# Designs tried in a protein design chat: VH-VL binders against Phosphate-specific transport system accessory protein PhoU homolog 1. Part 3

Target 1, 219 residues: Phosphate-specific transport system accessory protein PhoU homolog 1, of Methanothermobacter thermautotrophicus (o27767)
Amino acid sequence: MEKKYPRILFRKRLKDLRKDMEEVSQKTLKTHKLAVDLLMEYDEEKKEKVIKNSRAIDDMVFNLERKAISLIAAEQPVAGDLRFIEACIKVGSHLKRIGYLAANIAEAAEKLKDEEIPRRPLEDLKHMSDFVQMMLSKGIYAFLDQNMEMARELRHDDDKVDDLFDQTLEHVTRSMFEDKESISYLVNLLFIARFLERVGDRAVSIADRTIFMITCEKP
Below, E stands for the ipSAE of ESMFold2; O stands for the ipSAE of OpenDDE; V2 stands for 0.75 times the mean of E and O plus 0.25 times the DockQ between their complexes.

## First folded at step 1 (VH-VL)

Design c09 (framework fv_cixutumumab; at its last look DockQ between E and O 0.04; V2 from the best seeds 0.00; counts 0 for: pae E 21.5 > 2, placed apart)
Fold by ESMFold2-Fast, scan of step 1:
Structure c09 (fold): chain C 219 residues (1-219), chain A 119 residues (1-119), chain B 108 residues (1-108)
Amino acid sequence: as target 1 above (219 residues)
Amino acid sequence: EVQLVQSGAEVKKPGSSVKVSCKASGGTFSDYAISWVRQAPGQGLEWMGGIIPIYGTANYAQKFQGRVTITADKSTSTAYMELSSLRSEDTAVYYCARGRYYPSTFDYWGKGTTVTVSS
Amino acid sequence: SSELTQDPAVSVALGQTVRITCQGDSLRSYYATWYQQKPGQAPILVIYGENNRPSGIPDRFSGSSSGNTASLTITGAQAEDEADYYCNSRDTSGNHVVFGGGTKLTVL
């Protein structure tokens, strides 16, 4: 039986933790995509699903963290296993925050649903959204695949997000100057851009945890 | 239902390159990883590499690094695998396969593309 | 040749139980996935994770793992189960995929 061999049971629990990370990661990616899709075509049912998924991600991360802490306390894992468990706790925290940011994006999108948004600021936001979605996917899969080269790329990707944010801010500001009535709703577009930037930051943090897990060195 | 449709059989000379395509239908192309797995006649399965179309960055098996390039075109829902400097040992059936959730789990497979490298 | 080792062949009598094994150090960290391949056909997924079956795979297929070993068990083998079976998983680094050499199952 497994209980006659405690180390075998510990290995099984690590595999289960890895499986849990894959499941919460996938839910986080889907929830983020669903939230940004609301920017192009608002839908009340999709918005409610984003809110519900955000709460579910929070619950999944809470349970995962409890499992990880219990493994550390009960099993006194060797350095490599300890680094993996610690990385799961840190990455889980980032996935939870990304879930919250998806809810924030959905709420801001709802405030824009009845407004006629100028084309150029909306196109800028779409480009930024596409890039951030790519970064999030890259960061998560770098962690799941333990791909250090992919993880290292995310710092350069973050510089591009900052540039895209600055461009969006400039074009939104120009639109506000040309039509002062737009100021009241275009601030919500800026909030969405800021939330996307924060998702990018979380993706970089996930990549940094991956580098540390593999090398034991600060990224 | 999800279907992966691969390009037709190829006959190539040693030293040339081959590019095989895999068109996905019935699901969201960008949400899944696409991997390439080959099988020489009478031999086992060998993973060459994969790509998640969203991030565009491919991951390659060490044996094929420098010779294989995997790309994706989201607008046509098509993944490509290009293998250069072909040798007779590259004669095989090349499969594309979709991965989901567990990174090494392939739930849908293309029917395969036969590539023959003649001496 | 592979980081995952499978016996090349195994036989089972109709209606009996057979176990196909896959061994490698990476299996201490990652679950194996199992595929069935019949001549002239692409592989099909039969077990993933430790013991999960896709829709359409019969209950007689099950998976288990212990230490560096993963097993595919077919309880009450049928003639249609005659095929090559492959395991796959991640390599020890975690960033590449590796396959076992395959096991040819003959149903007598």
Scores: ipSAE 0.196, ipTM 0.686, lowest interface PAE 5.5, mean pLDDT 86
Fold by OpenDDE, look of step 2:
Structure c09 (fold): chain C 219 residues (1-219), chain A 119 residues (1-119), chain B 108 residues (1-108)
Amino acid sequence: as target 1 above (219 residues)
Amino acid sequence: EVQLVQSGAEVKKPGSSVKVSCKASGGTFSDYAISWVRQAPGQGLEWMGGIIPIYGTANYAQKFQGRVTITADKSTSTAYMELSSLRSEDTAVYYCARGRYYPSTFDYWGKGTTVTVSS
Amino acid sequence: SSELTQDPAVSVALGQTVRITCQGDSLRSYYATWYQQKPGQAPILVIYGENNRPSGIPDRFSGSSSGNTASLTITGAQAEDEADYYCNSRDTSGNHVVFGGGTKLTVL
C-alpha cells in the first residue's frame, strides 16, 4: 500500500464528506417530496418508502457525524475547513429532522386516506407543501453551492410559510366551529401544516448555518 | 484499497475461549463500524455484533449476549472478537466486516478465520 | 425476534432474468442489503438501500422492495453470477442485524 501525504489524504477526506452530504441531501429532498405527494394521492408502498428513507437518512447522518468527528480529531482543521466540517454536522442534524418530519407527514396522510375532505383545505396544504419543498431545495443547494444570496432569501420565504400556516389555522378553526363531525380529519390537516412549517424552519436553519460557514458572522 | 486482515485459524477445546483479530488498512478505521459475522460449515451468515471504535460502543446479537466481547484498538486499527464457553456448534468461519452504515451494509470483508471446536 | 426468509435455491438460464426475494416483517421498516458469496470466499456487497450498487458491481444487478419483501434482480444472468445470495436487514427493534437463510443461484 502506498502512503499518501497528509495534506492529500485530508483533502480526500473532505471531498468524501462533501459527497456524503450531497447524497443525504438528495435523499432528504426525495423523501420529503414523496411524503407531500401522499397528501394528494395516498399510496401504501410510497408511505412505506418514506418511512424506510427516513431511517436511512438517520443512518447516513449518523455515519456522516462519525466521519466529521474523526476528521477533526485526526487532522485538527482550522478556519474554513473547520467551519465546513461543523456545518456538515449541523446541516446533517437538520436533514435527519426533516426526514422524521416527512415520516410524520406520511403517517398523517395515511389517517386522511379514507376521509372526505373539502377542496379548500387540501388546496391550501398543497400550496404550502410546494412552497416548503422549494424552500428545502433552496436551503440545501445554498449550502452545497455556498451561495449566500440564495441563503439570505430563506428568511423572507419563511415569513410566507408562517402566513400560510396562519391562514390554514384560521380556516381549520372556522370549519371546526361549523361542523364538529369534521374535527377528526381537520386536526390531522393542522398537524400536517405544522410539520410543513417545521420543515421550513429547518431549511432556514440550514441557510443560516451556510451564511455562518462562509462569513463567520451570526445570521 | 481497504483491506481487513484477520488472524489465523484456531483449534479450541470445548469450554475454552477464542480471540480473533481484524486489522484494517488502506482507509480510516475509527469512524467506521466493525462487525463480526460467522458462518458454520454449509450454513448461512449469522451476525454476532459490532463496534464503533471512535465511540467505543459495542452492540451484540441476543444469542451471543454475555458470551461474546468485541473491542477495538484505534492505535493499531485492529478490532477483536472474543467468544467464551466454546461449544462444538461454534465451529465456523468468522468474518470481520466494515459497516458502511451501522449496524448493517458491510462493504468490506475479511477473508475469514476458521475456528474449530473439538474435544 | 425478527427473521428473514429466502428460497433455498433458484435457477436461471444464461442471459435470462432471475429475481431472488427476501421476506420479513422488518423489511416494512428497513431496506435490505444483498451479498454475493462464492465457495471458499467472503461475501461481497452487491445491493444496498434504495437500489444502490457499490463500485465494481455490474448494472445487471438491481434491487427493489414491496411490502414485507425485498428482491434482488439479475437481468441477463452470466455464468459468473452462480453463487449464494444473502439478504440482511435490521430486526424489528432496529437494534440488531439479521440475515436471510441464503439462496443458491444456479446458472444453466
Scores: ipSAE 0.884, ipTM 0.940, lowest interface PAE 0.6, mean pLDDT 94
Fold by ESMFold2, look of step 4:
Structure c09 (fold): chain C 219 residues (1-219), chain A 119 residues (1-119), chain B 108 residues (1-108)
Amino acid sequence: as target 1 above (219 residues)
Amino acid sequence: EVQLVQSGAEVKKPGSSVKVSCKASGGTFSDYAISWVRQAPGQGLEWMGGIIPIYGTANYAQKFQGRVTITADKSTSTAYMELSSLRSEDTAVYYCARGRYYPSTFDYWGKGTTVTVSS
Amino acid sequence: SSELTQDPAVSVALGQTVRITCQGDSLRSYYATWYQQKPGQAPILVIYGENNRPSGIPDRFSGSSSGNTASLTITGAQAEDEADYYCNSRDTSGNHVVFGGGTKLTVL
């Protein structure tokens, strides 16, 4: 049968998909940074922006998934092109979840805005949030640049997040023990720590999909 | 260049149905949502519903649930909106629009189809 | 309520700055999108997200939001900017689309 779609249209659609991935990735990075900033200095306008951005990321990912599925159905791509399209779908799903985790962090930060947070847990969360932000940036750029070596480094970074999470749990639970009337708001510190750990997990998952895209092998 | 070409004006009697078409060209039909928005004479814009052609999933404004049917034909790159049990307040211009995000940001609009309901 | 509220009319002197507002509870959770409609024509997209302009829209158009209010700002208003302006967004459930009632901009 004659060719249904010209090769030049296929390449244009692949470039459009890559552009969409870059745009949603950048918005996700910005949104996570905004959410983390709320932990140190709460601002209602900034919190509302995180919430709206999480909804925008969800919409962008939904659009990207539709384009990817349509492209596969119409063009039957093979080899590296198929792996790239599949990676876009999987990474998009992780970016969407990171957007919702950022919104959850912002909502928890709001519940702490008028409370005096114990110094030690606050320092733990600051350290953890900075490290997770770096992990997210690394995972995203490893994917966009198809940098397998950078993607593999995230496994070592993940060990540090696990240690930071454990330290944070210890210090928050100690604060709860020392002042039982603080438990109702200190629970939000535990939620924030868990949300940050999950963002780190998603960054590692993005790296794993990047390695699979390049090698077709389980990392 | 994306274009949405709509079917021509229609005059209908109360109680009948109308089916308006919207053919997309210059872009990938199935990648985006297609929404229907109407505007009665001298009035504002009112969203009726939309469809995602690749999935065939339609979503309707509550006001029109049960009277409107929105469909898509991927082979002809055409969306359809059928409104039944017409009455005089359904006199309006009916636009189709492409959703850049599902379904709330409309980056391309058809020129509209005038539907007049009169006895 | 999922309603978006716009003033029915606003005037601006040629070359001056005007803000057109859109208010609704859903705007705390969803960005507004702005459209321009001239008489006898279909609407066109002018601002989406908070402040993104599609290609071909002059840089005198900008968007902003605060609380439950989104704003379209036109700096240095020109005669060609005279039109109806609509906002839309998601409703509070996020499942449906809702439009504001529209604002007629008159350029004096």
Scores: ipSAE 0.416, ipTM 0.789, lowest interface PAE 3.7, mean pLDDT 88
ESMFold2, look of step 2: ipSAE 0.207; ipTM 0.717
ESMFold2 (binder alone), look of step 2: mean pLDDT 91; pTM 0.939
ESMFold2 (binder alone), look of step 4: mean pLDDT 91; pTM 0.937
OpenDDE, look of step 4: ipSAE 0.852; ipTM 0.925
ESMFold2, look of step 6: ipSAE 0.000; ipTM 0.406
ESMFold2 (binder alone), look of step 6: mean pLDDT 91; pTM 0.941
OpenDDE, look of step 6: ipSAE 0.867; ipTM 0.932

Design c10 (framework fv_cixutumumab; at its last look DockQ between E and O 0.60; V2 from the best seeds 0.00; counts 0 for: pae E 9.4 > 2)
Fold by OpenDDE, look of step 2:
Structure c10 (fold): chain C 219 residues (1-219), chain A 117 residues (1-117), chain B 108 residues (1-108)
Amino acid sequence: as target 1 above (219 residues)
Amino acid sequence: EVQLVQSGAEVKKPGSSVKVSCKASGGTFSSYTISWVRQAPGQGLEWMGGIIPILGTANYAQKFQGRVTITADKSTSTAYMELSSLRSEDTAVYYCAKDLYGEFDYWGKGTTVTVSS
Amino acid sequence: SSELTQDPAVSVALGQTVRITCQGDSLRSYSATWYQQKPGQAPILVIYGKNNRPSGIPDRFSGSSSGNTASLTITGAQAEDEADYYCNSRDSSGTYVVFGGGTKLTVL
């Protein structure tokens, strides 16, 4: 039986939950962008901001999960409402991890700040990072706007990221054989590439969760 | 299926500017990379630059840097390319294209820009 | 900036096989994309990646790469395949997109 007055409150709480998701999503996008910007131009203040933001995202996601669980317990939602709340929890988890990956990228960038790195490897990573930023944005907006068409594109995008990673791997490996003294910073470049790939994977996961939220079907 | 509809033909004087539009439909415009490619009469394809609307960032070929501006309006799903300080050599068909990191899978029909004194 | 080079023109007899090649240093690092363009029309994507065909492109079109070269192969050329073919890729820096000069294919 539908409770009219309680239903109004319930809808308000869902709206609040969405707002929280939007906030943490935007913070995650900004944090990731800051982290990748460090690759081209290192800034200690920006690095610290990335680390701070990653922790803040973790706290935001924790609070979001608590609200979501409380809402489930109090209102006993069903069907699409339940799927939305559950999606918020799962997407939050992905955002939290992306925050951590951004921090990892920032830390790796710090290790590179004093290295004389050829222009090409850095540009390759920048292109990969830009593409991953696009994927992340696409995944998040697909979720927030419940856009299945956008969500379905992410898998194709992921294939491209995988190709970019493979190319980076090949280039780095070749460089390692050519110049053994460069192995130290080359390893960090490879780590960054891997972190970016993982961010891409999380974006795809967000998109998949979005499709499930809408259709209750496996993508 | 994605469709890209471009604005009509333009005739311009040397030194003036032209702004060509490209309206996208049938897809998720904000997530596209929209690139601009021109082709002078009897010549090959030349990449000018591109924009990712969802990011709001544009990239330009070095040849056109400082003279070309690419923008996007997400609310209307429309991308724009403005070329200033026009020369006779800028006479060409200008294409917008949807790309995935350099792979252009959908193209507009092109906009003819004629620069003549 | 790096360049991609193509032969300006090639010919093939009807039903025969033709290979159009694109050459450039950037192709050692990046894949080539191939486009078909007929007079008065916009280009059409025919091959992307290592050897991927979009929907609607006949299976007689295929792509390959070796060293600093990429090739588009048409196995069993048809009259309708007469067109200009362009390759593109990222440049050596990876920052920009570059096109080859195009190859005019004549079907005899």
Scores: ipSAE 0.019, ipTM 0.599, lowest interface PAE 5.0, mean pLDDT 91
Fold by ESMFold2-Fast, scan of step 1:
Structure c10 (fold): chain C 219 residues (1-219), chain A 117 residues (1-117), chain B 108 residues (1-108)
Amino acid sequence: as target 1 above (219 residues)
Amino acid sequence: EVQLVQSGAEVKKPGSSVKVSCKASGGTFSSYTISWVRQAPGQGLEWMGGIIPILGTANYAQKFQGRVTITADKSTSTAYMELSSLRSEDTAVYYCAKDLYGEFDYWGKGTTVTVSS
Amino acid sequence: SSELTQDPAVSVALGQTVRITCQGDSLRSYSATWYQQKPGQAPILVIYGKNNRPSGIPDRFSGSSSGNTASLTITGAQAEDEADYYCNSRDSSGTYVVFGGGTKLTVL
């Protein structure tokens, strides 16, 4: 029965792979948001959930990669389908790393939980976080929807993240100068800003892979 | 390119509400943030708030919190700004704009809202 | 007054250089973005991120900043540059977007 309709079975396997991508993507978005929420209101249970989710994302990506490789080996896909399967492997790798960055953000937030952070650096971090969350969603949905127009915007968005990072660095440095005792904890805020920038870089990579998958040209 | 097409002019009574629409085309609607900026006659530009359709989140300027609601309908690629408890001071041209964190690169042509008795 | 201050009007002779300024304490921390608005039209972005030009904006437009002041410079002003110019930035808290009052440029 199944062997009688091999193309239908193959198409079902591709849809299953796409569904797996949607599931790991949603968990990654949720985990990133949970990690960032810790900056405004620290909560130990939420931090533990971020770490647990980071591990779950790693497992999901591992299983996704195994499924993708098995599909390539069994079905010898035509170029377009092969590019999609390869994109799933590459994007999965980026989602896994974004999960790790969420855990890094949560760890750094824990180190700030008992500190009275100056308003300006904290607002800068919040603004950078809001923008990076938008970029991450945009990169992921560009891939899931195969929307090349949306994907092409990510490089310009990344320039803005770099500007926000530089702004945060300047304000943190000013705060350190005004209060030398703040140096010991504000360095963790800079680490969080750097982790957010790296999440932005991963979103750009997801978008680039989407462009390559569709055009078969170097982005 | 991105185009933002706004709904037509409105004349409202004090105490009523107005809902202005902004239909996006030329890109995926959810790919950009939509902000609302108003301009009273002979006055400058004033930011009211914005929505990030991908996230489903809206942020409002403090002056308008409690009176403004910004929403988005992804299925029609349309953002909405509803302003309640209208006063004569709310008479203005209301613009929607594509927003890259405070940098507004594409603007709608504006919707004139007149509040009079 | 507004949190960002602009002179309400400025004039420049055709082909000459004009500088429009935007002043406010928040500019020590946040860069200014500049818009051109002609009567009956929506604003157009002309400078962002201190001194970046969008595609299609002539190279005679440039931005600069120092301390609490941001400037838009038009080198070799043309008749079509006659318009209102607005700056915007973040307020002192960094939370809200604020605009300057606008500068009406007249090209003589």
Scores: ipSAE 0.256, ipTM 0.692, lowest interface PAE 4.7, mean pLDDT 87
Fold by ESMFold2, look of step 2:
Structure c10 (fold): chain C 219 residues (1-219), chain A 117 residues (1-117), chain B 108 residues (1-108)
Amino acid sequence: as target 1 above (219 residues)
Amino acid sequence: EVQLVQSGAEVKKPGSSVKVSCKASGGTFSSYTISWVRQAPGQGLEWMGGIIPILGTANYAQKFQGRVTITADKSTSTAYMELSSLRSEDTAVYYCAKDLYGEFDYWGKGTTVTVSS
Amino acid sequence: SSELTQDPAVSVALGQTVRITCQGDSLRSYSATWYQQKPGQAPILVIYGKNNRPSGIPDRFSGSSSGNTASLTITGAQAEDEADYYCNSRDSSGTYVVFGGGTKLTVL
């Protein structure tokens, strides 16, 4: 009898954790999109929204982690339920860091708002932004939908991000060499490229954790 | 491995619309871009636009902006291209392709659209 | 429209080497991708990222680029290589996909 009533409460708490996970995941995806949009067209109100959202994501992840730990301690879950709860903790940590990276992108975009960015570096960052946004979406939906095929694809996408980063570094550095007065603002393009690369890395980490949750094997 | 199956040939009158479908199998539909490319008789390839189904975001070539609508239905793994206000010069074969930022590694077999009165 | 330029036709003797070129200012920033199309068929990808071959593409196909020009090279041309060849890349803004006009390869 005692098992019956704890199991009903356990399932309700697990459902609540899943809903919290979905909410923070969607907010993170939207916040990253807002941040990369600032690079293409800066807007102070949009930047402040990115900053506000990054703090909200931090708070949501903190509360999610507390719920997850409490659920493990109180209910002693096993097998797939335990793996799901542990995945929520690990993925939550990645989502928090992606929120901070989005804020960093927004801050770097502010420093570029009044400058004309050279054509080639801007083209590179557009490419990189689009690709990383796709990777982040893929990683989040692979986790939410428990989709192994999507998760496996992300492991190979990382090579393309490395190529795009190297191309961006080459063109930004060339622009700096050709125009000494541009160096002070062009360094922010390198920061943005690095932040985007780190978002891509965390999308891969979310996919790796998803694979572990499903298979209990190291990705 | 990936297969893209397109809807059948269509004959249309000027001023009407056509909607071509592209059903994907053998991969994760929502995770890659589907682009549409057309080829008029005796002419080259012309990119029309594409969609990333997981984002719901479509991008269109400037020439077709306002006349083309590209959509996706994740539940059926199907993308659609609708071209409105048809003219005789829209007579072409319309291809869908799996797209990794301009690298089209899998193509449908094409859908012939003939516009005549 | 004329952002990527290809010669309309080239010929090669069986077993010889041919280069098909694609020129455009955007190629200074973006790699070209190459496709083969036979009559009545959809294009197939033969070269991407300058010189990567998809699985199943013979090693006689290679790619190169320099400045605003990309090239597809076929060494030891075979009869089955007779086809139309297209390059594509991105436009100057990086937003849009653009194709060259195509090159008809005839193997003599």
Scores: ipSAE 0.006, ipTM 0.562, lowest interface PAE 9.4, mean pLDDT 86
ESMFold2 (binder alone), look of step 2: mean pLDDT 90; pTM 0.932

Design c11 (framework fv_cixutumumab)
Fold by ESMFold2-Fast, scan of step 1:
Structure c11 (fold): chain C 219 residues (1-219), chain A 121 residues (1-121), chain B 108 residues (1-108)
Amino acid sequence: as target 1 above (219 residues)
Amino acid sequence: EVQLVQSGAEVKKPGSSVKVSCKASGGTFSSEAISWVRQAPGQGLEWMGGIIPIFGKANYAQKFQGRVTITADKSTSTAYMELSSLRSEDTAVYYCARVKYSSGWYEFDYWGKGTTVTVSS
Amino acid sequence: SSELTQDPAVSVALGQTVRITCQGDSLRSYYATWYQQKPGQAPILVIYGKNNRPSGIPDRFSGSSSGNTASLTITGAQAEDEADYYCNSRDSSGEHVVFGGGTKLTVL
């Protein structure tokens, strides 16, 4: 009776951890989108929401990590469950860092709010932003659904992000050469591109954790 | 803007089953939880169960375990609740509601308008 | 609900303060969420996460929690606040949702 009841309780706690992962993932996706939207239409209130959400994500991840560690300590999970709990800890860490990157993007966007950005670098950045948002969603959904096929695609997607970053760098550099007065603000566009690249890296890391959780193999 | 649109009223015979739909718009359907809550005439709210579409697994209140099935179709952003072995006591308004989950609480932030299910012979 | 207890009815005079309470052991571990329901309508979210208000909910609504009890306070009650109020919480397992029985608020 006692052995059967503790096992049932453990399964319920494991499902609760899954729901916590969904909640922090959802907030992270929303916060990232709000931050990149600031590039199209700057709004001070939205920037403050990004900053507040970044802190909230940090708190949520801290709480989630404590719950996961408690589960490991109390229940001594078997291999599959242990891998899932460990994946939640690692993925949570990546979501927290994506929250910090959203705050960095918002701050860089504020520095661009009163500037007239050249068309080509701005289009490159928008294209890169759209692609990175797709990657982030794909990485998170691959993890939540344990979809290994989707997770494997992230490595190929990361190569495209690198190409988009290089293209953005080239066009920004050319714009700086053609208009030296643009240098003071276009560096912020490069910082945003770099932050987007780093979000892409985190999405790949989430996918890698999904692959390891399922196969026990390095991606 | 989030909106939940439910299927129309149903009249069913005892012993039959009913399947109610809830189509979501204006949010990320796959990652958002959808719950079903019913209310019998003159009575309070009663949680039946919920699903997070991307997890694919539904959770049910003990009272409805074995009689209710909650599913989701990501391609149409639609959640379903099927209740079998209907009795007159199942006559109620059935609501779908979107869930914002937190480890510290459980909130239903948007509600459908409700589907009236009447069980009579 | 047997897990969460609410008084069936409460009255308040126009412009006065009223407190609606919800009691249950799960409230020691989880915060209550509050909903308003008017006749023939679906419930609407009023307070979540102890004392957070959704956009569009007036400042006069606030929440508090202590031990096994959660409270919804309406300061300066208005006629349109007359409704049924429900609390909900996670159950002791954290996996299921339980609702209180509801409180009918009459604004005199």
Scores: ipSAE 0.000, ipTM 0.416, lowest interface PAE 16.2, mean pLDDT 83

